# Designs tried in a protein design chat: VHH binders against q9xw16. Part 125

Target 1, 132 residues: q9xw16
Amino acid sequence: MSGWNAYIDTMTAAAPSIKRCAIVGAADGSVWARTEADNVFKASEEELKTFVALFNDVTQVPAKGADIEGVHYVVPRTEESLIFGKKENTGFFAVKTKSAVLIAVYEGPNEVAAQVRKAVESMQTYLNNAGY
Below, E stands for the ipSAE of ESMFold2; O stands for the ipSAE of OpenDDE; V2 stands for 0.75 times the mean of E and O plus 0.25 times the DockQ between their complexes.

## First folded at step 9 (VHH)

Design y37 (framework vhh_6fv0_2)
Fold by ESMFold2-Fast, scan of step 9:
Structure y37 (fold): chain B 132 residues (1-132), chain A 119 residues (1-119)
Amino acid sequence: as target 1 above (132 residues)
Amino acid sequence: QVQLQESGGGLVQPGGSLRLSCAASGFTFSDYWMYWVRQAPEKGLEWVSTINTGGGSTYYKDSVKGRFTVSRDNAKNTLYLQMNSLKPEDAAQYYCARGLPPPRSADYRGQGTQVTVSS
């Protein structure tokens, strides 16, 4: 494997309500791994570059929202290294590590959202401890 | 330096069981999430299972859930995969892996252990 694909598989297994996810470079939004085929994560390189730049000042994000895969999400609040948003019955969680941003798009109610958040935060903790 | 050595494979009948082991050396085993991956003839590498650093969280490919159990013994630097109710579709070369993220490092994977499910 490429290494990063195992992380995508692990996040998806931990939270089956994740419809699409990706691991991208924090500096430039370059894709390291993403879900493919029927679950392909469709964000463009330009959109990802814009998205990862949001982590430079997360406090400004709730006023404007965030765009992922051409969909505009309402961002109710942010935490340091965490941006999450909601649009109807869909949502996302994005967490920043030292070198990466993990993005997971899911569908379902708030109970589902909690499982998705736990999955991305567990991965964030591991990657930070590994120096990434 | 980093070494992973799998063992425990063999030939079993459908419905049988095997316990795979992976002996790790050359790194601090307890600092890494570990994976089991497999490769069947004519197929690419397929993720099977992941276990976190402490062993308290485990994750599985849908087709093996309820049949396979991953565990680890950090004092012995050893990773395990208990495989029950084996199916012909589980026949593959099984590898343990410590993946280090690109761009700097290659995948750290052992030589593997063969699992055959037949007769």
Scores: ipSAE 0.012, ipTM 0.341, lowest interface PAE 8.4, mean pLDDT 83

Design y38 (framework vhh_6fv0_2; at its last look DockQ between E and O 0.25; V2 from the best seeds 0.00; counts 0 for: pae E 6.6 > 2)
Fold by OpenDDE, look of step 10:
Structure y38 (fold): chain B 132 residues (1-132), chain A 119 residues (1-119)
Amino acid sequence: as target 1 above (132 residues)
Amino acid sequence: QVQLQESGGGLVQPGGSLRLSCAASGFTFSDYWMYWVRQAPEKGLEWVSTINTGGGSTYYKDSVKGRFTVSRDNAKNTLYLQMNSLKPEDAAQYYCARGLPPPRSFDYRGQGTQVTVSS
């Protein structure tokens, strides 16, 4: 267990709706940690490389959407360090830190999204303050 | 130098309670999220609980929810884990850990404290 695994577990525990999580390098999409076992985060390295590159120009992402784990999500809007997507009763939040991207995939009604966002942004803030 | 030292472990019967402590030094304790991990015999290291800098947010492994409580006293540079209703499957070496020393090395943890649950 790497230190990053503890953060994955923490993020997963932040809300019952959060099912899968990953922490990846912002530069290349390399996986630092991911949920395993029954809730394996399944995104490939190539997919993650493409995904993290979306943060280079987030303004274009709503028009294109985003793919995670082979699933295409509609992206209603973006922020400078935030991309979130929706598909039916599922979605994801991805936040960028100085050196990482945190991804949380959730299942549930739209009202759970706020809790998921809060969870990932809390960790984002902590990591940024720590220099990551 | 970053130092963490766990204490409070021991032998208890099922249903018993223990309170673990972790003394931190060598860094600004209040700036870091802290967490507890444990390792049982022949098992890997597993996450138990996390607490944010101010103590306002706590997170738990499902199997310990409702039984364990993490807390911290930043003035004393101390992390705590109150463990109630202990089960045999809780038996393990317990470690406190500090997250994220930049830029490369990650979490520091102490030597741990042994928790044994036996009738």
Scores: ipSAE 0.820, ipTM 0.908, lowest interface PAE 0.5, mean pLDDT 93
Fold by ESMFold2, look of step 10:
Structure y38 (fold): chain B 132 residues (1-132), chain A 119 residues (1-119)
Amino acid sequence: as target 1 above (132 residues)
Amino acid sequence: QVQLQESGGGLVQPGGSLRLSCAASGFTFSDYWMYWVRQAPEKGLEWVSTINTGGGSTYYKDSVKGRFTVSRDNAKNTLYLQMNSLKPEDAAQYYCARGLPPPRSFDYRGQGTQVTVSS
């Protein structure tokens, strides 16, 4: 859906350290939009179905870690609607809305993580306020 | 109460320019994506342009790319459409619309402002 790509562009512009991101359905991991072309978000829908199911009980995620794009991340931190994953100098933030999961994969030191989190949480708030 | 009021329309020759304004009230303007849509006589509404909450991302119908520029001033709660190189096909009633997250969906529009292109 090319119209959903505008939300991808908004998140990547708000936090330039985001290298890849996606908006996927919270129930089934279906891709509504993702970064494309030179920076394609590579996760399959089967892989994403497993990933979004982590939000069914975020308290168990730190013990297991999380996989996305075929990469395993340690998960040092979760909140009710947020999973933070880390591997070396890369990481991800994933947040859940009423209908979707927003995923942003970034590169950089821990200083940039706050900017990435703010970008995805701003979009989370917008979608939630509109019932999505 | 959500209100949107367009202005700046008028009569212009082909190749001319107009700048439309849309004054917003009754909601937090900076929280919403905004659209410009238009309607020619006896036709349906046609999407023209989209702008995100901060104004950093803009999108256009192919036939207006390079000629129209959408912008916003969140401090003034105002949306703008600069229309250059106007053509007879651009003649329509132009509306601003408050965006919803589904692509190009909206829940409110104003009464519109008329753009007429006469040769």
Scores: ipSAE 0.015, ipTM 0.309, lowest interface PAE 6.6, mean pLDDT 87
Fold by ESMFold2-Fast, scan of step 9:
Structure y38 (fold): chain B 132 residues (1-132), chain A 119 residues (1-119)
Amino acid sequence: as target 1 above (132 residues)
Amino acid sequence: QVQLQESGGGLVQPGGSLRLSCAASGFTFSDYWMYWVRQAPEKGLEWVSTINTGGGSTYYKDSVKGRFTVSRDNAKNTLYLQMNSLKPEDAAQYYCARGLPPPRSFDYRGQGTQVTVSS
């Protein structure tokens, strides 16, 4: 059977500017799937546990920012199920579903950021419709 | 409302080929992963292949790799399975199924199409 890595492949195919991404459990930050090899997503289990807990109250995040892969991102604002941030030419989008958090780290200008957001939100919709 | 209708099964000799089709209706086909699964007499359901929403990522049971190819045509709401170099062990009822995200396989399947492999 195919594992969750198939969904990582789908997101990176839809938005080639994604450099690294992961699908993690919303309750505990446990990794279900992530990019590997030259594009390995290098967040620790402790960092991911802290990160997914941000979705318990997203209104607090813009004041503190968010850490992913040991990099501190400025978070300009949040939406109920969306946290995104920027640091120079890099950025991320993270969305929460019923059971999962999808995290995509990209590199490039604001034009490619829109493509990354669309890919992540499309996967979020698919997983929510499937009951995750 | 959700309907999956398989076709293309039949009787072939070992080494022969068949192309299975699955016509989908009642849902937005392009939003779902699709599966092919099979069941031989007196055996359980066995996963055969998976294809993602766009068709760019495909996955196969080890014993069918290199012989079977899954594909889809989202404009026609149709899933395909090209089966080459068929072996007696491939004889089964073949079903297409609508995908749930891994590690779960599916929530709906069709009526199936019978594949028989004998000399």
Scores: ipSAE 0.014, ipTM 0.215, lowest interface PAE 8.0, mean pLDDT 85
ESMFold2 (binder alone), look of step 10: mean pLDDT 87; pTM 0.874

Design y39 (framework vhh_6fv0_2)
Fold by ESMFold2-Fast, scan of step 9:
Structure y39 (fold): chain B 132 residues (1-132), chain A 119 residues (1-119)
Amino acid sequence: as target 1 above (132 residues)
Amino acid sequence: QVQLQESGGGLVQPGGSLRLSCAASGFTFSDYWMYWVRQAPEKGLEWVSTINTGGGSTYYKDSVKGRFTVSRDNAKNTLYLQMNSLKPEDAAQYYCARGLPPPRSYDYRGQGTQVTVSS
């Protein structure tokens, strides 16, 4: 069993507004771990391959937006290792490490979005320190 | 100096129970995920269980689910593995390990504690 599932649970415990999340390979979008059961992360392998490729040039993303789980999100701006988007009362934060991309889909107002971003960035720091 | 010291192994009959402990020192224990891994004679190293930093999330190898329970006490820098309904196939040297995400599952492990299951 992949130990990565435990890191998914850490992010969701730190930010309960996260509805679904995943850790995927930065090079190919392969799923290392994702939420399951009632909150299964539904993105296809094809969609994830396309999504992680956005990190090759994040400056292009605000013009096009991003698709996750078949949902199109408006991306207002990006940072070098961060893509985030909004659609009504839902949103996502995705961060890139050397080897992985962490994606968290959440629901709620801007106050909970800040908590979700903090949880995802904390995990990004941990993975980078671990060499990922 | 990172150190992990296992204890609690021994000889037990099939169906019996053992509680393993791992005393951690030389690092901030509460910042790390922890693993239990085992190695039976002439077999490869095998992952058994994972516990997150706070102890709220645990994962288990399929063959030990429902029988083994991992826990931790961050105030004591100690990791535990409660092993119930032990089977002959559980006989192995058990190690605690400081967790890293796969494929680099851990960076440090202890000397191990031997678990023998026989009549």
Scores: ipSAE 0.014, ipTM 0.242, lowest interface PAE 7.7, mean pLDDT 85

Design y4 (framework vhh_6fv0_2; at its last fold request DockQ between E and O 0.89; V2 from the best seeds 0.90)
Fold by OpenDDE, fold request of step 13:
Structure y4 (fold): chain B 132 residues (1-132), chain A 119 residues (1-119)
Amino acid sequence: as target 1 above (132 residues)
Amino acid sequence: QVQLQESGGGLVQPGGSLRLSCAASGFTFSDYWMYWVRQAPEKGLEWVSTINTGGGSTYYKDSVKGRFTVSRDNAKNTLYLQMNSLKPEDAAQYYCARPLPPPRSGDYRGQGTQVTVSS
């Protein structure tokens, strides 16, 4: 396993509603780590390249939505380093660090979203402080 | 150079306890979320637990929740894993680790310490 898979497992432990996660390079969408086995994160590198580029101008994302793993999500709003989307009883949170993008796809009612956000943002803060 | 050295493993009966230690050097230990991983025979490396920099947040694999406790002493550059109510399925080589910088895929870890659980 990748060393960064430990951080994937950490996020999934922090928020049980997370089904799939990935940590990718912010510059090119290269995969550092992702959920595997029974919950494979299935976004292609080409898709991830497109996705991470959304952070170049997050203000336009709500009007267009965002795609991940071939699924189109409505994006209610964005922040400078945060993109989140919703689709029925599913959603995702994506946060950007200095050199990475953390993506967590979750399933459940809106109430679970707060825990997912907290999980990815706590790691975001850590990684930023650590220089990543 | 980054160096991690695990210790404290041994042979225990089911229901027994062990306390693993990990001595860290060659980097600023307190800056990293550290984690434990283990590898059982004929199985892949699996995550066990993670602890944040200050020790205030800990995370666990479901199968070890309530039985294992991760902690750290930043003043001593040491990571710990208290293992209670050990089960045969906990038997493995245990490693403390931090990830290698990308694009490298592995992690820094020591030689590990062997935990055996048998009646």
Scores: ipSAE 0.935, ipTM 0.964, lowest interface PAE 0.4, mean pLDDT 96
Fold by ESMFold2-Fast, scan of step 9:
Structure y4 (fold): chain B 132 residues (1-132), chain A 119 residues (1-119)
Amino acid sequence: as target 1 above (132 residues)
Amino acid sequence: QVQLQESGGGLVQPGGSLRLSCAASGFTFSDYWMYWVRQAPEKGLEWVSTINTGGGSTYYKDSVKGRFTVSRDNAKNTLYLQMNSLKPEDAAQYYCARPLPPPRSGDYRGQGTQVTVSS
């Protein structure tokens, strides 16, 4: 319904293994757009505020892990603007832009993770170049 | 500043074709991903297609895949949607669009162009 939903639709079309995703404000975790209905992204406002704050110092994240939708993920390592984690057959990639954090939760083996990462990073690059 | 002007809609029979155009002005068109969205009577706004800055990557709603082709001409600041094998379910007002950054709700859109599919 919203303009930012077009980017949610684009990400899920680019990587069909994405089960749920969202674009949230980097400053406060406010939801700009997310998957809905049968694939609704279920993170609370409090959880998202906590999650986006992890990007203030990503080097601390591997020691504690990250929580998304009430699920605790092991985070093996981070990059300056990238947090990712895995829990059995489920995983996520989250990237920070100037104004936003993109979060994609996927299901499948490690082979599909590369496709999801590529989709998320492609959109991150575009949004940064567009000033977001 | 930002203006988007759609054209090319009309009435066609099922199985027919139309080519929509969108003329962009007031921004550096080649710097932005662009998308097509549509709104049918008594339905919400639906995403149809996305095209990246250079036109090399395109994405489509499942129900239009193989029938619709999005393209762009950055030298002319123009976005296109070629629609083939049109179905009654494709009837809608079609808009070219670019998402607005929060806190604004929605996107930059033109007035739209009407597509009607009937016998």
Scores: ipSAE 0.229, ipTM 0.622, lowest interface PAE 4.0, mean pLDDT 87
Fold by ESMFold2, fold request of step 13:
Structure y4 (fold): chain B 132 residues (1-132), chain A 119 residues (1-119)
Amino acid sequence: as target 1 above (132 residues)
Amino acid sequence: QVQLQESGGGLVQPGGSLRLSCAASGFTFSDYWMYWVRQAPEKGLEWVSTINTGGGSTYYKDSVKGRFTVSRDNAKNTLYLQMNSLKPEDAAQYYCARPLPPPRSGDYRGQGTQVTVSS
């Protein structure tokens, strides 16, 4: 695939511990691109709509946790445009831009989380600067 | 209007090198991450490489890492792909690109430039 999927491939190459990721519309969770083929990102439209709405008040998220791909994550902390979720040896970073939410699901110990965060935040900064 | 024009393709022997160029106009080239994709006959588009706005970060598909180098000259609105140690599996039409605005699927691309690796 091409288009926004090139940015999915880019983030995955930047942080190999990323197993699946997606770029979705911030207003409605509509999928702009996602990991496909052998290890598809399986979140439903309704799950994504609920997920992106977490950014409406990130301060409430640590108390509730977050669900993506039918998996419940503990959310140790949030920032205004970032949600970090953990479950066992897996986790996710999600960041919000003006128009999008980037979601990266990874496997590995906490040591790899910094690489995943860096990959997602680099794309976040670019998309914001480009008007997304 | 976004315009992209690829050039520099040709016929090369296995192990050879080519340098692709992409001339950009109709948008602020330096504001965008740009990427190369390729398409072999009867296959879908395949991501090859991405470069960030300033050229300081580059990303590669595993099968080309160490052989291909993406670069850009923002003063000339030009994207480059240096392709070394070419293999038969690299033969394809190569495009430089950036995504179409969502919800549209696909990317802005030029006509492409053909890379053929001889038999």
Scores: ipSAE 0.873, ipTM 0.938, lowest interface PAE 0.5, mean pLDDT 93
ESMFold2, look of step 10: ipSAE 0.853; ipTM 0.931
ESMFold2 (binder alone), look of step 10: mean pLDDT 86; pTM 0.855
OpenDDE, look of step 10: ipSAE 0.870; ipTM 0.930
ESMFold2, look of step 12: ipSAE 0.854; ipTM 0.932
ESMFold2 (binder alone), look of step 12: mean pLDDT 86; pTM 0.859
OpenDDE, look of step 12: ipSAE 0.836; ipTM 0.912
ESMFold2, fold request of step 13: ipSAE 0.851, 0.864; ipTM 0.930, 0.934
ESMFold2 (binder alone), fold request of step 13: mean pLDDT 87, 86, 87; pTM 0.866, 0.857, 0.863
OpenDDE, fold request of step 13: ipSAE 0.930, 0.934; ipTM 0.962, 0.964

Design y40 (framework vhh_6fv0_2)
Fold by ESMFold2-Fast, scan of step 9:
Structure y40 (fold): chain B 132 residues (1-132), chain A 119 residues (1-119)
Amino acid sequence: as target 1 above (132 residues)
Amino acid sequence: QVQLQESGGGLVQPGGSLRLSCAASGFTFSDYWMYWVRQAPEKGLEWVSTINTGGGSTYYKDSVKGRFTVSRDNAKNTLYLQMNSLKPEDAAQYYCARGLPPPRSPDYRGQGTQVTVSS
């Protein structure tokens, strides 16, 4: 609905292994843009509020994991503005900017994870530079 | 025809307050995210604040956090910006906008309301 979908398109073009993704508000998890149709990102508003709150203290996340789209992911470690996880052949990368959290869910082995991470980190840099 | 009409600007002393309003017509206001953007003379357009469709989620430029509050009244098709503790750096033409994310131009923007901060 918003022009924020152009940023979703940029990430999915950069890493075709991304199956679903979203840009959400860092304060409350409200959806700014997400993949739609056959690739709709299905996380609820309640789940996203919980998820973005994980960035308030990322050091606690590996002990409890993270839930996205009703799927519980094991989070092996975190960085200050990065949470990532794996569940069998599905994984995610989430990065925080000043005002947003970018979430990308991908499918494939760990070998494709580097492409997805690069795509979300590139967008993180762009949005931070744009003041978001 | 989409229309956005800002009002409430004026001259204020540093530390003062102003409340801006934006009256929207020609579209379903409650279906859109709304934005406040500003432009000082010889500077680019700068995003100030954004508010989601229901008004429950608000976002701010770092330099205005704690001083500015955006809100909306969907029943009245009106967007507001409460500006407190105004600084000389806040002096600009303020526009409400519907549409595209920064740094892009919005898809619709009003004619603006001028805010001047001086002693």
Scores: ipSAE 0.012, ipTM 0.171, lowest interface PAE 8.6, mean pLDDT 84

Design y41 (framework vhh_6fv0_2)
Fold by ESMFold2-Fast, scan of step 9:
Structure y41 (fold): chain B 132 residues (1-132), chain A 119 residues (1-119)
Amino acid sequence: as target 1 above (132 residues)
Amino acid sequence: QVQLQESGGGLVQPGGSLRLSCAASGFTFSDYWMYWVRQAPEKGLEWVSTINTGGGSTYYKDSVKGRFTVSRDNAKNTLYLQMNSLKPEDAAQYYCARGLPPPRSLDYRGQGTQVTVSS
């Protein structure tokens, strides 16, 4: 097991509504760590490569939406380093650091979204401060 | 500028104990997660342990869990690895590291300290 899984564990402990998450390379979408077993994050390599490329121009994303784990999400708006989406009772937050993209998929009512966003942004801040 | 310096390695008998130390300088130690990694002769670099910024969360390679304990003293800018019940398979050069563990390249690591377990 990779030491990167410690970061996955930290995020899921901070926001129990996270059902699946991953840390992937910003350049190529390669998986560094992901939730496994009963909560396996199951996006394909090609899907992740496409997804991380969205951060090259986030302004185009709301018009098209985003695909994660074969699910198409409506993306209402983006920020420079943040893409988030919603599909019925499922949502995601994805943030870019210098070298990584953190993706967290959650399930539940809108009230839990803020907790998930805080967990992902906290890890983003830590990794950016560490030079990643 | 950023420097990590390991110490405390040596020769020990199987079942023995060693305490490794890592002195950090050139950065705000308390802002970083820290890691212990090791490399045996002709083997790849292997993750051993991780500790968060405050020391309250620790993680271990399965084969060392229950035998090794990582800790840190942020006031002294020092990372520790207490190694108990040492086995021949634990013989390696041990490095402390700042940054992200394998499979990614580490940000910084020290020169290392050698641990030899006599058969």
Scores: ipSAE 0.014, ipTM 0.255, lowest interface PAE 7.5, mean pLDDT 84

Design y42 (framework vhh_6fv0_2)
Fold by ESMFold2-Fast, scan of step 9:
Structure y42 (fold): chain B 132 residues (1-132), chain A 119 residues (1-119)
Amino acid sequence: as target 1 above (132 residues)
Amino acid sequence: QVQLQESGGGLVQPGGSLRLSCAASGFTFSDYWMYWVRQAPEKGLEWVSTINTGGGSTYYKDSVKGRFTVSRDNAKNTLYLQMNSLKPEDAAQYYCARGLPPPRSMDVRGQGTQVTVSS
């Protein structure tokens, strides 16, 4: 297995509607793994640092929205350890574990969103149980 | 010591079947997601399949879906890959790997088992 890349591959296989995704450090937004090539997750280090800091108080996020890959998403509500957003036909789910934040950007309707959410929450549960 | 030992590879004709096994020791096998990965001489390491801790969730590389089936027996500390309808493109050294997300690039992988598909 090559580091965290297998987890990226596992999430994208579980939800093919994921267009791009990444696993980043919860403390600093440092990229541990991300999709590459035609599906490259292209958020900057500065943007990711700002994004992971949103998990310090998720209740503030719906008022301001969230930026991923230079795209501003409307965040209708948050849950503890979950931020999700939508813009037109695209959306994202981001979940926080003890040490990581998983971010998945997808395209499609609400049925697709449910599949993506399930995939990232399944990985969140596994990583938390593994001590991450 | 943590060990993974693959077996079951061999030479098979196109359209044939093989069943790979991976015997795990030195850690609590049932606490880990497990992976099958492969490497052909002209390619890099490729992910093939994933199975969760309980065996109820499985995931596959698109090109092997419907042909390969991953499973596990936690009581025997063993991971399996049933490979059907084998193609020349499936020829590779097959490895099992422990699903630990290390800050390192690679944690635990066995010595592998060779699969050759030829006529």
Scores: ipSAE 0.013, ipTM 0.211, lowest interface PAE 8.2, mean pLDDT 83

Design y43 (framework vhh_6fv0_2)
Fold by ESMFold2-Fast, scan of step 9:
Structure y43 (fold): chain B 132 residues (1-132), chain A 119 residues (1-119)
Amino acid sequence: as target 1 above (132 residues)
Amino acid sequence: QVQLQESGGGLVQPGGSLRLSCAASGFTFSDYWMYWVRQAPEKGLEWVSTINTGGGSTYYKDSVKGRFTVSRDNAKNTLYLQMNSLKPEDAAQYYCARGLPPPRGFDYRGQGTQVTVSS
């Protein structure tokens, strides 16, 4: 287990619609912490390396979409440190900090997506302020 | 008034041990998760450890796992950090902090206690 699990636990408690969540290294996609047991975040090491590299130039992502856990998501737009995608009633938010990328996969309508985004961006701000 | 007062820092050789204490007052200590955070001269504020209200759940920065142990005594309103096998990279000002787990962070922190690791 990882001391980073405290951040995972906090995020999933803050937004109950998050089904799976992970914190990975920004440089290499290495998993620092993830949801476990019935909520295991299942992205492969190859997929995570590819995914975190998207933050090198987020402007290219809407043209291609993004893959997480073998699922292809449409990415409607990006911000400097934010990639989000949708596939019907499922989606994700991923944010980059100085050292990490936080990925949260959720299910639910647009109101739920707004709550998940708020939770993820709050965590991003906290981690950046803490030097991560 | 909320007060957090750290003690127990000092100079130690690599491989040595120190036990930090944090005396809390001005609030119901047993109602709060507590944190240990540190700041080295060339780095920003770093999270080190978290302990829940009852002390049954503890979390650690990866680089201190197996070496540091956080604990608390709610009857004495005191938080502890036992630091073993200290390394030069552990040298920092250590603070105890009160607050919610992330993402909100801590509401209050103390003045800190300095830990220096050198031969």
Scores: ipSAE 0.000, ipTM 0.134, lowest interface PAE 11.1, mean pLDDT 83

Design y44 (framework vhh_6fv0_2)
Fold by ESMFold2-Fast, scan of step 9:
Structure y44 (fold): chain B 132 residues (1-132), chain A 119 residues (1-119)
Amino acid sequence: as target 1 above (132 residues)
Amino acid sequence: QVQLQESGGGLVQPGGSLRLSCAASGFTFSDYWMYWVRQAPEKGLEWVSTINTGGGSTYYKDSVKGRFTVSRDNAKNTLYLQMNSLKPEDAAQYYCARGLPPPRGSDYRGQGTQVTVSS
């Protein structure tokens, strides 16, 4: 049927301002699916392993920020299973499920960010309900 | 007890239309992605369409884009597939399926509804 790429495609369709995104394993940052070709999600395996480890204690993240695709983002605050950041006109939302971390990088103003957050959180809810 | 029950199939002329329905019960329908899949004689299962939990995102097999429209009514626990401009190649048993994240595709399918396209 649909592979993990269908979930990537659905998030990008729901929020067209998502430039790149990925679904990775929460334990090790292994890539399950990501955008490719012209909108390839470029984070290395080492960077993703470091990034998913941030969810072990999200309260430490605002002091350090977060790196995605070699770009350092300011993280103003975190929530239990949510890390988000901003760098000028770009930003990201990352949410943790039972087994996965969803990462979406977007470009645009705050109105766009709200739509991206909604798309990512809706997928988080679905995956948690499905046991992931 | 999870159940999916398709209806709306039948015999139609090439270029005709059919609307398939899938009645879901035994689970919280609004929490699941849903799929339409089909199986033609002598062929394996073929994915046709996907719809997310809220109905705002839909996906289609290339050969049905522009002709088929998937939708859902979460208040009625019902999934739909509107099929326009039907072609002989669309003749198949059509199943609705409850979505699972990959690598799993679906965990439940209905009994299916037969679509025949013939003149």
Scores: ipSAE 0.014, ipTM 0.233, lowest interface PAE 7.2, mean pLDDT 84

